# Designs tried in a protein design chat: miniprotein binders against q56419. Part 162

Target 1, 326 residues: q56419
Amino acid sequence: MEGRTLEEVQEEVFKRHGVLVPKKELEDLAKALEEAGLLLTEKVEARLKEEEEKLKRERPMRLAGLSYPEGEREARAFLEAFRASYPGEGEEARVLLMPHLEPSRVPEVYGAALAALEKTPPPERIYLVGVAHRPLKEKAAALPVPFQTPFGPALPDLPALQALDALLPFELFNTPLAFREEHSLELPLFFLKGRFPEARVLPLLVARRSPELGEALKVVLRDFPGLLVLAVDLSHVGPRFGDTPLTRTLAEEARRRDLGFLERLAEGEPEAALAFLGANPTRIDGVEVVASLLPLLRERKGKVLAHRLDLEAPTLSAVGAGTLVL

## First folded at step 15 (miniprotein)

Design fb124
Fold by ESMFold2-Fast, scan of step 15:
Structure fb124 (fold): chain B 326 residues (1-326), chain A 105 residues (1-105)
Amino acid sequence: as target 1 above (326 residues)
Amino acid sequence: TEEERRFEELFEYAWEYLREGYESGNPEILRQAIELFKEALEIAKRTGDPEREALVLWDLAEAYFELGDKEEARKYAREALRIAEKYGDEDVIEYAEELLWELED
């Protein structure tokens, strides 16, 4: 509970450890911690300003050597290994839903995405829509700079980004720091750049439902056609996500919710997909992205190629991942 | 109190970083979570809050396990178990015992 007084803290320490700590010493400690926190905050703010300036020029790799190989040759072998993990054939995608969690956790799901990209004609540009894992100043944001990859820089489609910005009621290029460490863009981009090295990219983050984004994107896609990629993870269940520990029953419920959501999207019924989740609540990152992109998803039929619920035993938690082509 | 506010702030940030570290697999994000949990642990110890202390120790064990540092994971899980047993937190006891058993095989 909140609101513990110094007297309550002193009593607690005495009861548990048999030591009576004078109030002045507790007060002096609290003041020292407060001052240290203020100094840390000032240093953090200075560091963030420096990082923001760097992001005006380029977005460096953060996960190279960790989630994927740093070298181009090794990265291509890695990508081929993921493709090999999916035994099926892909289908042509005009819209691709793929995950953004650690690839090694769900290799067949990323393999299914690669299979779909194999069947897809090379796009001139990719609209890569991820989920903001940090606060944005607006409902959505973009960063109009080259994103480094082992396959070379993924160049921004500046004319298309500017066209999008002009149609929105807010500044599109608002929170550059949100892109500093954003795996929902970096991990899908690794696979997309490996398959379509010449494609330019619109790196977009959605934090909250933005129907104006979907309406603007529909207009921009008419003039600047390309591949739309929704980089979203599905159910988040268990204590790590503020839920009860995962049981077999809860895992089956999460799988059912994930598949029900994806199947309704595959029927070209994104409102039905959202309504299904409203009746069967779960923490799907994709909800805000799908809700923002309704005009781009309606009446577009497709197929679920893969789905997996990845379990993390120590926390009794799980994250769902899927590949959907529309 | 200000100490309580600082604890809640650090604990919330640590959990956000732990979640992102899990999803991205980025060990630097996991190390950031660990640093934030250690700061929160220091406050819990200094304010004499064994219930919060046990929770943070368990979260540290989870973060180290995810990072692949099994030795540190065992250390924090055992400390979480010791504190939780002292004040009777059956949930933390169960979680810590399960992780320790998993680590020992």
Scores: ipSAE 0.000, ipTM 0.211, lowest interface PAE 15.6, mean pLDDT 83

Design fb125
Fold by ESMFold2-Fast, scan of step 15:
Structure fb125 (fold): chain B 326 residues (1-326), chain A 105 residues (1-105)
Amino acid sequence: as target 1 above (326 residues)
Amino acid sequence: TEEERRFEELFWYARDYLKEGYESGNPEILRQAIELFKEALEIAKRTGDPEREALVLWSLAYAYFELGDKEEARKYAREALRIAEKYGDEDVIEYAEELLWELED
């Protein structure tokens, strides 16, 4: 198609629309379009527009039957098993930091989050802040539609989302496709909806540091009080993530980095937490979320309930996960 | 070259899919990674680059391991080790040996 490779098309679509189009789908389209004599880019754009229109009505489950059970009964038993994986009692949370890593890899950490939710009064709404794994047109985005779960749809808090949008210097509802395949929202939401089935949600993604988001959220939370959830993973180290092969010493350094970060957040010192990460803050995927939410995290003291560094021996790599209540 | 650029694009895009598949636990994303790595493997074989070939073979082994296909994982890991040992790629030797030890148990 006029000098384009499939990889170039994937890159352009990813950069422009914030979605990873599977190569098989692009190959099927390229073959069909080559025979039809049409440009591949035009066909891909038409398909992406169709997917965007569907997202205006609802966000379907993507990980049901994979990361969690599809049926409500099985999903409830799954939640109970994760809670049982954590031997401690929780603490009441006004702010909860929890992971978005595949739950089966860190069951005790998700169990700690569930323990905290058991001690927390049911909120009217949950501000769920995840990490964008696809480019956003702005520093942050939200999708104001029902998110499907095995426990029924998590309904958007439209008045609170509209209040937030009005306070921001950019359009909040700016990249719907970024939400199509977003585990940093879907996985925590499974647990949150299971515990608080009546709570409405504000599903938010952060791609880059946005202090204006934190300032706006501080105002909105005053008028629309709720539970703030930061859905972030911690250290990503080793060859899988473009880093040096993990040694015992480097794994201990990653654990120390994670715990030092979380402990400073627990002291109500989020600037100190960011500074503690040192020269490479991007090794923790939650850094942009924490940096954006500084006004909501200052002078809030709390407790680290759990931390785990999940080791992948075959890749000599590791991912950190933790549960923090503030 | 154009083939070298295409190899790098496919390989790193495939690694991005591996990372996402690992984080989300989604086997469909892992299958996409495998398809991308297989295309990168064809380029490495065609261009006669044993270093790139060994790296892609190990990446395929790991993707199959995460997918739960232990037979394919062992097959690719053994082939990665064979090529890496011949050409002295210490990193791929270490990765392949670790994976094979994980698979034996």
Scores: ipSAE 0.024, ipTM 0.491, lowest interface PAE 6.7, mean pLDDT 86

Design fb126
Fold by ESMFold2-Fast, scan of step 15:
Structure fb126 (fold): chain B 326 residues (1-326), chain A 105 residues (1-105)
Amino acid sequence: as target 1 above (326 residues)
Amino acid sequence: TEEERRFEELFKYAREYLREGYESGNPEILRQAIELFKEALEIAKRTGDPEREALVLWSLAEAYFELGDKEEARKYAREALRIAEKYGDEYVIEYAELLLRELED
């Protein structure tokens, strides 16, 4: 170490890169560097750069063996089990809203999404829009590399991604590291790739409202038609999210909030959907996604296929999840 | 103070990791949250802040519960409750009791 504490290194990395590295990890790295005679901050930055370079080649599975099976045969059986958990029929989707919450918590909701995909003709490409769980350098980002899945790699639609990049006032491929651990893309992609193995993908993350993204996507979709997927969760309520414990009343309010939001989207009224949330729009995952994609959602009618409020009993907290076809 | 600001950053980021670990089901993110909470706990203990200490202990109980480590969850929930009861933190008292009730075997 060159005259800095582990706390100073942690804070400097956080300030410069938006990543808070646990001190234990820094301590382990510092011990290894003492043996090699290297500077800690430089090595952390070098490792971040190395991970970023790896992500320029491919995006590996992070949740295989955890949220879904790693093997193709087991993954297919898993996918069929989720489809079976939804007793209804799907509807053809031009736009699909589905969750990105851990699938085992809301199996019927993912089953509804699968039912919709079953009724949907195979698209040449999928515009998969998730929510950034790490800071982005810009309002939105994409990663133009193969995403690994148990069903084989989901290949990027490079011409469509480049067309999109050209229309935006910012660099689209701006934060590769944000994609390293991003369940809002990985979990929906598992289901989408299982159903549409030949479709190419535009993996997109939204961190903040970008009307420019929605306008650009409207143009790109004309030349590169495909399925638009909004991978968003709904209400976040209870102590885990800064609220009081979930009561029957609060759960009913959350369900009404979720369904009111989805039903307004189903009527082709996304501005009304955002307005309906009133003082609590920030408590719904994906509000920024919907706000960014307004031009693609207006006057497009559809149907809510499923909704569930997943209760985490010990914390009396819940996350809403739904499937909407437009 | 510098330590208070560092506590706030660690705790806030650790809560975000806990939320992400819950949503994704990724145990590695939960372990990272636990490590960050343990750093925050050390600061709360050194600065003699029982309210922040109770909040971090409750957060550790919550994280270990989500990770499936019921023994560590019970340990941290009991310690959080002990401190919260002494200082009248109704929030931590209520949530620690709820978790301990869930952990009854």
Scores: ipSAE 0.153, ipTM 0.609, lowest interface PAE 5.4, mean pLDDT 87

Design fb13
Fold by ESMFold2-Fast, scan of step 15:
Structure fb13 (fold): chain B 326 residues (1-326), chain A 105 residues (1-105)
Amino acid sequence: as target 1 above (326 residues)
Amino acid sequence: TEEERRFEELFWYAREYLREGYESGNPEILRQAIELFKEALEIAKRTGDPEREALVLWSLAAAYFELGDKEEARKYAREALRIAEKYGDEDVIEYAEELLWELED
């Protein structure tokens, strides 16, 4: 062990990989190094490289047994229960906006998404656009491997992903590790795969506004038509998100901003939806996704099927979720 | 300072993990958030910054609450309240009181 401090190792890993590894995890790794005499940084980097190589083959389930059942039969019953939580019949979707929040917090919103999927003819492929919760080397990324689900693997649409990559000014497959722990793709995919088991998927993450992604997707969708899914949550309010405590007035404001945003999208006016939010004081995480996909959302009219503000009273916080069909 | 930069990085990442743990329901991510908040707490204590210390303590309480560890949540919330009351941080007083009220009931 070089005599480097855990803090120095943590800083070096952060500098090279953009990830802060807790010192506790580094301590656990250090205990395993007695025989090898390797520097801790070398060991962490080797482990990250090993995980990256595994992701070149497949993306395993991470939330099975936590956010959804691991077994297929139990998963099917779970899906049916969520569908039953929404009393409507839904609407056919060409573009679907749905949440990626823990499903048990907003079951009727996921139920509305399922209702829309029931009215939608089976697509050959799904363009699933989520929000990056870890740094990406570029503004957006994709992982071109099968994603495991309780309903079997969701297979990547390799020709469509390659066509997209060719049109972008950056490498699309740029940050595999960002997909290892990514609920904004895994949770919506569970519902999408349960409804459309034969559809291939383009799993896409947006970290920062990328107009070039929207322009490229518009071109690719002409040659490879499919269902576009925006997996985004809405307002994030309260101290757990670094904001002011939730009050009745602030909750009403968050609902107003969520619905105003969704309603303008439903009118085919995504620029107006973004302008309505202004500085985004309620921290809608879908802003960067919508801003990236403007060419796909303009002049496309639809309907808001559901909206809920999930109140977490103990932390004076709330997260908005909605289902929009275009 | 370097310590202020270090605090802000740790606190920001811990808060992001807390958000991710809440949204995904993944206890592993919540445990990572807790460890990063603990590192930030060490810096706040060492630099003698009671405002940062109280906020980190409340954040730890919130993270433990999400994990379902009510005893640790109550412990950290009480400590956050004690420090916030001492220096008059009305925001953290409100955050801690609300969390403690929920933990009682």
Scores: ipSAE 0.332, ipTM 0.693, lowest interface PAE 3.9, mean pLDDT 87

Design fb14
Fold by ESMFold2-Fast, scan of step 15:
Structure fb14 (fold): chain B 326 residues (1-326), chain A 105 residues (1-105)
Amino acid sequence: as target 1 above (326 residues)
Amino acid sequence: TEEERRFEELFLYAREYLREGYESGNPEILRQAIELFKEALEIAKRTGDPEREALVLWSLAAAYFELGDKEEARKYAREALRIAEKYGDEDVIEYAEELLWELED
C-alpha cells in the first residue's frame, strides 16, 4: 500500500468511475487515515503488552463452553462420551499422534486416542508438540506456565523445559502471545489432562522445521522420560485452505495421502512418510512437526488406530484426522 | 431482470448465513440460511434455470448436513446430482457425489 502515489489513486478512480477527485481531498483522507492508524497502533501495542504480561502467570482456557464443557463434571462426561465413540481397544503409546481440530467433528478419532491413553501407564510428564497457527520469533517455542483446564491446571515441567532451553541455539520461551489462542495445544491438552491429571506438561509449538529441537528433545527425554504427543491434523483441502473446492477425487486422494503417511510412520520410517507426500507436503498439517522430530520417530513401530477425513460442506473443504500409536 | 436480482441477493445472504451458522455452531442461523436458500430455489424453478437450481439444491444439502439432518441432506444432494447430470454441471456433480459418500456413513 505504501508504494501508491496520490496521482496513481486519482487516475485509478477516474478510470473506474469517471470521476476526478481533487488531489487535496485525497491528501486530507490519507492524513486522516494515517493519524487514525497511529492511534490504533499505540492502543494495539499497549493491549498486546498487557496480554503478554498475563501469559507470564498462566494460560487461561479459550475454548471452554465452545469445544468442551467448562465444568469439571460435564467435562468428565464429555470425555467419556468420546471414549465410547471408538469401539476398539487401544495400544500402549510411547509416542502418540492425535488431532487438534474441533473434537465434535471426529469423535471416534479422539476416542481412539483416549483408548490408547487407557493402555498407557501414567507418565510423569507429557511432551505436547503442536503446530503454531501464529508466527513465532524462532522455529519453535514453549510457554512455561500453568495451562488452565476443566480438570484443574496442567502444570509445566520447569526442570525439563529449562534443560531443553539450555540445549537449543535459540531462546525457547520466545513468543508468549502465540500461545494466547492456540487450539493445537488446548484441545489435545483437554483429553490428556482428563486422562493423566498428575502429569506435568511441556507445551511446545513448531512453526518451521527445527532438527535441533528433535536432537535436543532426544537428550532431554533420556533424563526426563515421558509421553511424546504430536498434536497434528492431516490433509487440509479446499477453499478454506487456499485450495480448489473439494471433489470426490480430491477427497479420495487426501485419504490415500493421510493413510500412506501414517502407515509409514507406523513402520518406523518417518523419512519415507515425508517422501510419500511428494511435492505437496504443506497440505498436511504436521509435516513440520514430524520433520523436526525425526530422531524420536525412527525405528519405532506402531499402529494406526483411526482415521477420518472430515467434510466441511459449507466451505467445500476437508481436514484429515488420525490417531497413531508408536 | 428483477427476479435474477432477487435470486442473487437471496443466494448471497444465504451463503453468508451458512458460513456464520457453521462458524458459530448456531442451528438458528443455519435454519435462516435454509429458508433463504428455499426462497432462491423457488425463483430458480420458476425462471427455469437448471444451473442455478442445481447450485441451490447443493447448497441446501450442505446446510442440512451441517445442521445434522442427514435425511434432508441426502434428499437435496440426490436432487442436485440429478439436475446437474442432466445439465452437465461437472462441479455440482462432484460436490454432490462427495456429500452422498459422506452420508452413506
Scores: ipSAE 0.014, ipTM 0.486, lowest interface PAE 7.2, mean pLDDT 86

Design fb15
Fold by ESMFold2-Fast, scan of step 15:
Structure fb15 (fold): chain B 326 residues (1-326), chain A 105 residues (1-105)
Amino acid sequence: as target 1 above (326 residues)
Amino acid sequence: TEEERRFEELFMYAREYLREGYESGNPEILRQAIELFKEALEIAKRTGDPEREALVLWSLAAAYFELGDKEEARKYAREALRIAEKYGDEDVIEYAEELLWELED
């Protein structure tokens, strides 16, 4: 730490590893290392490398006991309760758009996804595309390891992942740490593994639009057919997301943008869906995923099964969620 | 400026952590978001940027409320409301006051 401030340590770690560690955590670590005479940056770097090595073997559950039950029987009952929350019938999906936020906030939307999965023949593999909530070294990434679930490990489709990697102009397996705490994969995967326990998975994260990803996936899907799942949330408005307090006008705008986006996707017009959002002022996180996957979404007609804007008055915030089958 | 760049980086990552904490329900991620927002708040106060200060204060209120710390949430919401009052956004003031009143109950 000699000659380095906590701010300089924080910035160095961020530049080298893409992780912004709060000063309080660095301060607590520095106090523990004071007697050992170790440099704080060296210790942080060593911890991050150790975590990366563990992720080469498996991705453990992070939200078990928090967002879903850890035990298999309890997890099954939990999943059935979500299906029961949706009174409608599902539709068969070749492409499924579903949310990735805390399921208890929008149970009928996850229930609609489960209804669609009930009508869908079991796929050999699931292309699960989520949104990166941490920086990626490239536009997209994958982690080719088993993902633990209460229903057993979701095994990676290694041949399909390798075929995808070979077609991309960047290293697909480029940011393992981004997957350590990524709920946009873990929460949808809980539902998908519960419904399709034998399916292998391709866990993919998109940080920025990658047309080359969509082009490569079109080729890979022909040789390795499977279910494409876009695990995305819709509008994000209010202080919970670093915005101004929610107004009725803003909530109406969020609903309008969510539904307009989904309806255009349901017509097989993903470019029109993106154009409708323009600058994306309500922060629909699906735009980068949709923009990356255009070749897979064009001319596929479908149906919006559910939509909800989750309003939380005490935080003056809202998040949109929807289920779309194509 | 360097302070403006640092604010934007801290605020951007704090927002991502807050979003992840809210969406996943993971309290550890929420605590990390809070600490990053506090660092951003210090910069906004030092640089005298009330718009940035208000955004961080509302974000802190939301994060603390999600953690179940209602007293800290009220504290930060009141500070954010004071800035809104100073800048004359009457519709936001009325709506926020109504919700804060219900929270106190």
Scores: ipSAE 0.117, ipTM 0.538, lowest interface PAE 4.8, mean pLDDT 86

Design fb16
Fold by ESMFold2-Fast, scan of step 15:
Structure fb16 (fold): chain B 326 residues (1-326), chain A 105 residues (1-105)
Amino acid sequence: as target 1 above (326 residues)
Amino acid sequence: TEEERRFEELFKFAREYLREGYESGNPEILRQAIELFKEALEIAKRTGDPEREALVLWSLAAAYFELGDKEEARKYAREALRIAEKYGDEDVIEYAEELLWELED
């Protein structure tokens, strides 16, 4: 290790690869290194390359037993409970904006999304656009492999993914490791696969605004029609996010910004929605996704079905979540 | 200073771990966030920065709340409130008192 602590190795790996390796795994690797004669960093990088190779075959469940049930029967009951949490009726969606926050925090919001999916004809494919929580080599990425769920694997739409890749000025399949642990895709996919078990998926991550992605998707959707899903959370405020404790004034500002953003999207005015946020002071993570998908959102009117600012009582922090149908 | 630089580095990484732990629900990552925040807290106490100390204490409350340890979360939230009261942030004090009162039930 050359005088490096496990914490220093963990930090270096995070800086280089955007991966947080649990301390227990580093401890296990360090013990193995005593017998192999390799540097810990070299062993970690070899392990990450092995993980990357596994991701070329499939993407396993990471949140089963934590955020949703592992078994199919229990998972089905879980979906029914979330649908029941929303007392309203859904609207048919051609574009659905839904959260990727821990579902138990905002059950009514996920219930609204389920209600919309219930009213939506089964799509042949779902364009699932989430937010990258780890660095990407490019502005956006996709992973063209089956994603495991309690309802069986969500299969990639390979022809549509290849058509998309061909239209982009960068390699679409550029950062497989970013998908190893990505809740902005896994949590919405759980609900989408439960309602549309036959639909194929294009799992897409946006790290920075990519107008090229939106223009390419507009072309691909013409040849490969499907449901567009924006899996984004809204305001992030409070100490959990490196901010000051939440006040009533800040909570009201977060709600105002969340709803103003969603309502402008519902009017088919995504540029107005972005302009309304300005510098994005409450940290709505959907900004980069909306900015990338402008051609798909313009002049498409719809309805906000649900919104909640979820307050974490002991931490004075909050995250906004909403369901929007276009 | 060197201690202020170490605080910023620890706090930055602790926040990233906290975010990852919240989003994944991985208790191992949350425990590591807590360790990093506790190191940052010691630096904030030594440097005598009540704003940084309160911020770290609220972050520890967030981490413990996510772990399901509501008693530790209440403890750290109350410590942060006491510092905010001495520092004089009236809005934070008012809102924190209401939330802690609800949590106590």
Scores: ipSAE 0.165, ipTM 0.547, lowest interface PAE 4.1, mean pLDDT 86

Design fb17
Fold by ESMFold2-Fast, scan of step 15:
Order: C-alpha cells, then sequence, then structure tokens
Structure fb17 (fold): chain B 326 residues (1-326), chain A 105 residues (1-105)
C-alpha cells in the first residue's frame, strides 16, 4: 500500500495477470493486508491462483440477471422475444458471424442470428470463437470445462479440443482466468445453447492474429464437423473508445465500413474484407478473428441478414453489430 | 511528461473497463471505469489540456448513461460540450446539441 494508490495496484494486476479486480475487492484486501502485515500484491496473487483452480471445474454464469434471465422459463421467453424482433427468414449456416455486445442494444441483429439457427440442422458441436478482452499468454486460448447457462451446462467437446491442442505450436489451455469474465463467449453461448441444447462446445478466444489456429481448425473440422461461430462486434467509434465525438459523417463511414467488410466476407473473400478496412480506423472488433480463420472463410458465399450501428446519444459513440451466414 | 504518460495509462485502462461494461452490461465494471476516468480528468485539468478534458467528460457521460444514471450522464455531456466549444469543432457541437435535446425531451 505504501507508495501506491488503489488504482495503480488495480492497473498493475491487470497488466501482469489480465484480470480486472473490482475496487471494493481491492479495498477489502488492502484492509486485510494492513491487519496482517503482508504485501497487497502477494495476497492478490494468492487469490487469483485460487480463482484459476476453480475454473478447472466449471465456468459459472456472470451476466445472468443482467444481460439475460437466470430462470430457464424466463430465458426461453427472452430468446423468443429476440427472434420476434427480426421480421425476416433465416438461412442455413455452416459459419455464423454474430455480435457479442449487450443484446438489448441490437435485438434485431440477435433475432437474425436466431432465424439462421432455426434453419440450421442441430450440430454435434459448436466452435465458438470470441475476442479476448483480457491478455492471453498466447495468441489464442480455450477453456475445456462446462459453461453454465440458464438452459443447463454447455459441455466441452474434449476430444475435439484435444485434437486442436495437439496440432498447435503452443499450449491451447494457457490462460484460464481470461475466461472468468468473458462476454464475447457468454452472450452468444446463451443464444446458441437455447437453440442447440445438446451441442457440445469449443470455447475459443483470439487475442492476436493466429494463422496456425485457422490451419489447425481446418483439420479438426474435417474430423469433428460442427457449426463455426464468430462472435464479434463491428465498428467502435466515439469518445467511449478514445476517439473524437461522433458526427453524421463518421457514423455513415462506420456503417459503410461495417457493411463493406461483411459483404466481402459474404462473397467468400476474407482477405478482400480485411484489405477494405485498411488500418481499421473505425476499430472493427472482428479483424483479428477473421485474420486468424482465413482458411475457414475463403470461397464460402453467404448473406448479410442484419446490420445496425447502435448510437449512444449522451456519449456521441456507436458500436456496429451484424449477422452474417456463410 | 510523466503526467502525460500517467494520463495515457489511466485513460487506456478506463476505456477497456468502459468497453467491457458496455458490451457485457456489468454495472461493477462501469463503476470502475467511472473512477478511472475521474482520476484521468484530474490529470487533464492539471495539465491544462481541454481536448483531453472534453474526451474524458464524454467518456464519463457514456459510463453514467450505461449505468442508468441519465442525470449524471446529461451533466457530464453538457460540461464536455462547453469545453469542446472552446477548441472549436462546429460539426461535433451541432450534432451533440441535437442529441442532448432528445435527452431533455
Amino acid sequence: as target 1 above (326 residues)
Amino acid sequence: TEEERRFEELFKLAREYLREGYESGNPEILRQAIELFKEALEIAKRTGDPEREALVLWSLAAAYFELGDKEEARKYAREALRIAEKYGDEDVIEYAEELLWELED
């Protein structure tokens, strides 16, 4: 504590361990430390190790009661309300791109994803690829445990995960703590489990471009066929994301970049989609995921079912969301 | 300077919390973002950087709005607009005014 603020300790823990520790927990820990005479960092490290051990058994719900209902009946009604928000018909998906932002912000986009899942035969397994919002020890990671949902636990496909791990030049199960509070997996999984309750899952996170992940997944998908889901958001613009306030011109540019990216993916041209974005000035979330999965996306034609740029008036900020079937 | 580096560190961390709070809807993460932005705001004020000050104030408005505190969000948005008017971006000012009118009814 001496010579450090709570915010500095919180930042240091995030930098070293990739975990966002609530201020109340740090305050409680600092109080306990003062009484025990131990260093705060040492107690934080012990606590993180304990939390990591718990994740070896299961991944509990974090957003139940916040982003979706805890009860199965209420969760089912919630899911059907989202489907009703999309007036169109779905199309069968071998690859589905869907968002992971707060569902209530773009219900019609999640509704389009649900429409696609209605037209898709139940898969034996789902390859769920999200975006790491915390540092990973490697470019990608997986957590081979049951993920709790209101529809029951989504069970890991252990044989497929082990086959994937064997093909990679790095340890796949390398950062369990990154999965403790990861909405890019939890939010899409709620919808996927509601539609395909018996499907097993491969929960995967991408932090940086991993061409070796895409090559390995191409091999594993041949032996273990399943639905590939890219859980990614699109443009992030405005002060919330470190930019200038949103203007009509910037909002139109964000819509144009989102749609141009999705349409090129729909034509089976993922390299062209990445090139279209250039330096990614509107910060499309899915760039690293798409760049990692190129071998799985090439020459697959499909359709953009929905797109929205969700505007947040008081902050002059926006996040793009879309549903794409391939 | 050292303070400018500290601002960048805090602001980056606060933005990561705000992004996660927005995408997940987790109010505890949003409250942490608010505290980090408030600390960054103090540095921006001390270093006399109106552009950084306005950016942090817009970010605070974002966090409060997502948390459901629309009155605090409106308060920070108005202050951000006041600061932004001083360094002059008419397109931003016009759009911000239009959106703030919707918040007031």
Scores: ipSAE 0.051, ipTM 0.434, lowest interface PAE 5.5, mean pLDDT 84

Design fb18
Fold by ESMFold2-Fast, scan of step 15:
Structure fb18 (fold): chain B 326 residues (1-326), chain A 105 residues (1-105)
Amino acid sequence: as target 1 above (326 residues)
Amino acid sequence: TEEERRFEELFKWAREYLREGYESGNPEILRQAIELFKEALEIAKRTGDPEREALVLWSLAAAYFELGDKEEARKYAREALRIAEKYGDEDVIEYAEELLWELED
């Protein structure tokens, strides 16, 4: 009945849906309607509902033409160029840790992941575990729909996803909208689908530590064996991430922290890897993923294939990325 | 205050979107970060908080730099430096000078 401010609409949507919509978008939407107040909130909610319904059918590409090519031929050439950027040989992976950072920033790290995939027998399914960049209703979530790629749709492994859901103390399919804009799944999936076109996927997001997810996955993997992929980036340092300015010393510490973390994982000691990070484990975005998957990482020995620190000197910031095979 | 709480919420989420935009390479997310930073900037200006204003202005410069908009990045970095110098914000002076060194060459 009454007119509402854009601030009130923004807060209402955030409270109900965990999405903080910029007031400029709300202004643009209100201008299209020529109506404001409760009707604007209703329009935003209707749009979110439509997006959610679309996600029940498929997950479209969001980064095609931006982070990777749209066409299959161009995508194949792009993938092979990344493989060529890594001069080493891969190793067979039962568990693969790879980045989800924009590939052009760390091409040799993605090349190392591709080298590992070359040595890995084609899995029937891939358990792809990324990091939630949007709030989830629960500690973790999955989206049981085809994910579009330039190599064709990555089909969900519905029986394995249902088995996983049945073992968890929460609804696994709890936040579809969190998957609409999720590079931690989309970017690794591009490379995984390019190498294993027949593999089905379990697209999983972790927002907070979920030991119950790791325990459930350990059970499901026995009945539904597959490749486990942890799509995580490493150190985040600098003012851009709410941290101290990057110095030569801090860059060296970030490299030491990343490598020490990865090397302990390679020794089959994931608790030691987490402890090595010290009092501030949140400086690595994959900490919650690793902490959730402890039962799957213990006593698995492997090798660090690559590590790079992507340095953005003008903002005194850096992001670490690595490839680890277990 | 209520305005301080709203500033912190907007700034926190703008920074998360800036991080996401950098990691994904998605310019749409960077533009969303920019709009949220602009909302935070309006609060800092209204509440007369020069430290928050300078930090948000630098954050806008960093976001525009990542977007590849060097002209807007320089504009916001210069304004961040001006405010930071006036109020003795050593941290933002350093942040702005580093960014400008890359942009003004």
Scores: ipSAE 0.577, ipTM 0.821, lowest interface PAE 1.8, mean pLDDT 88

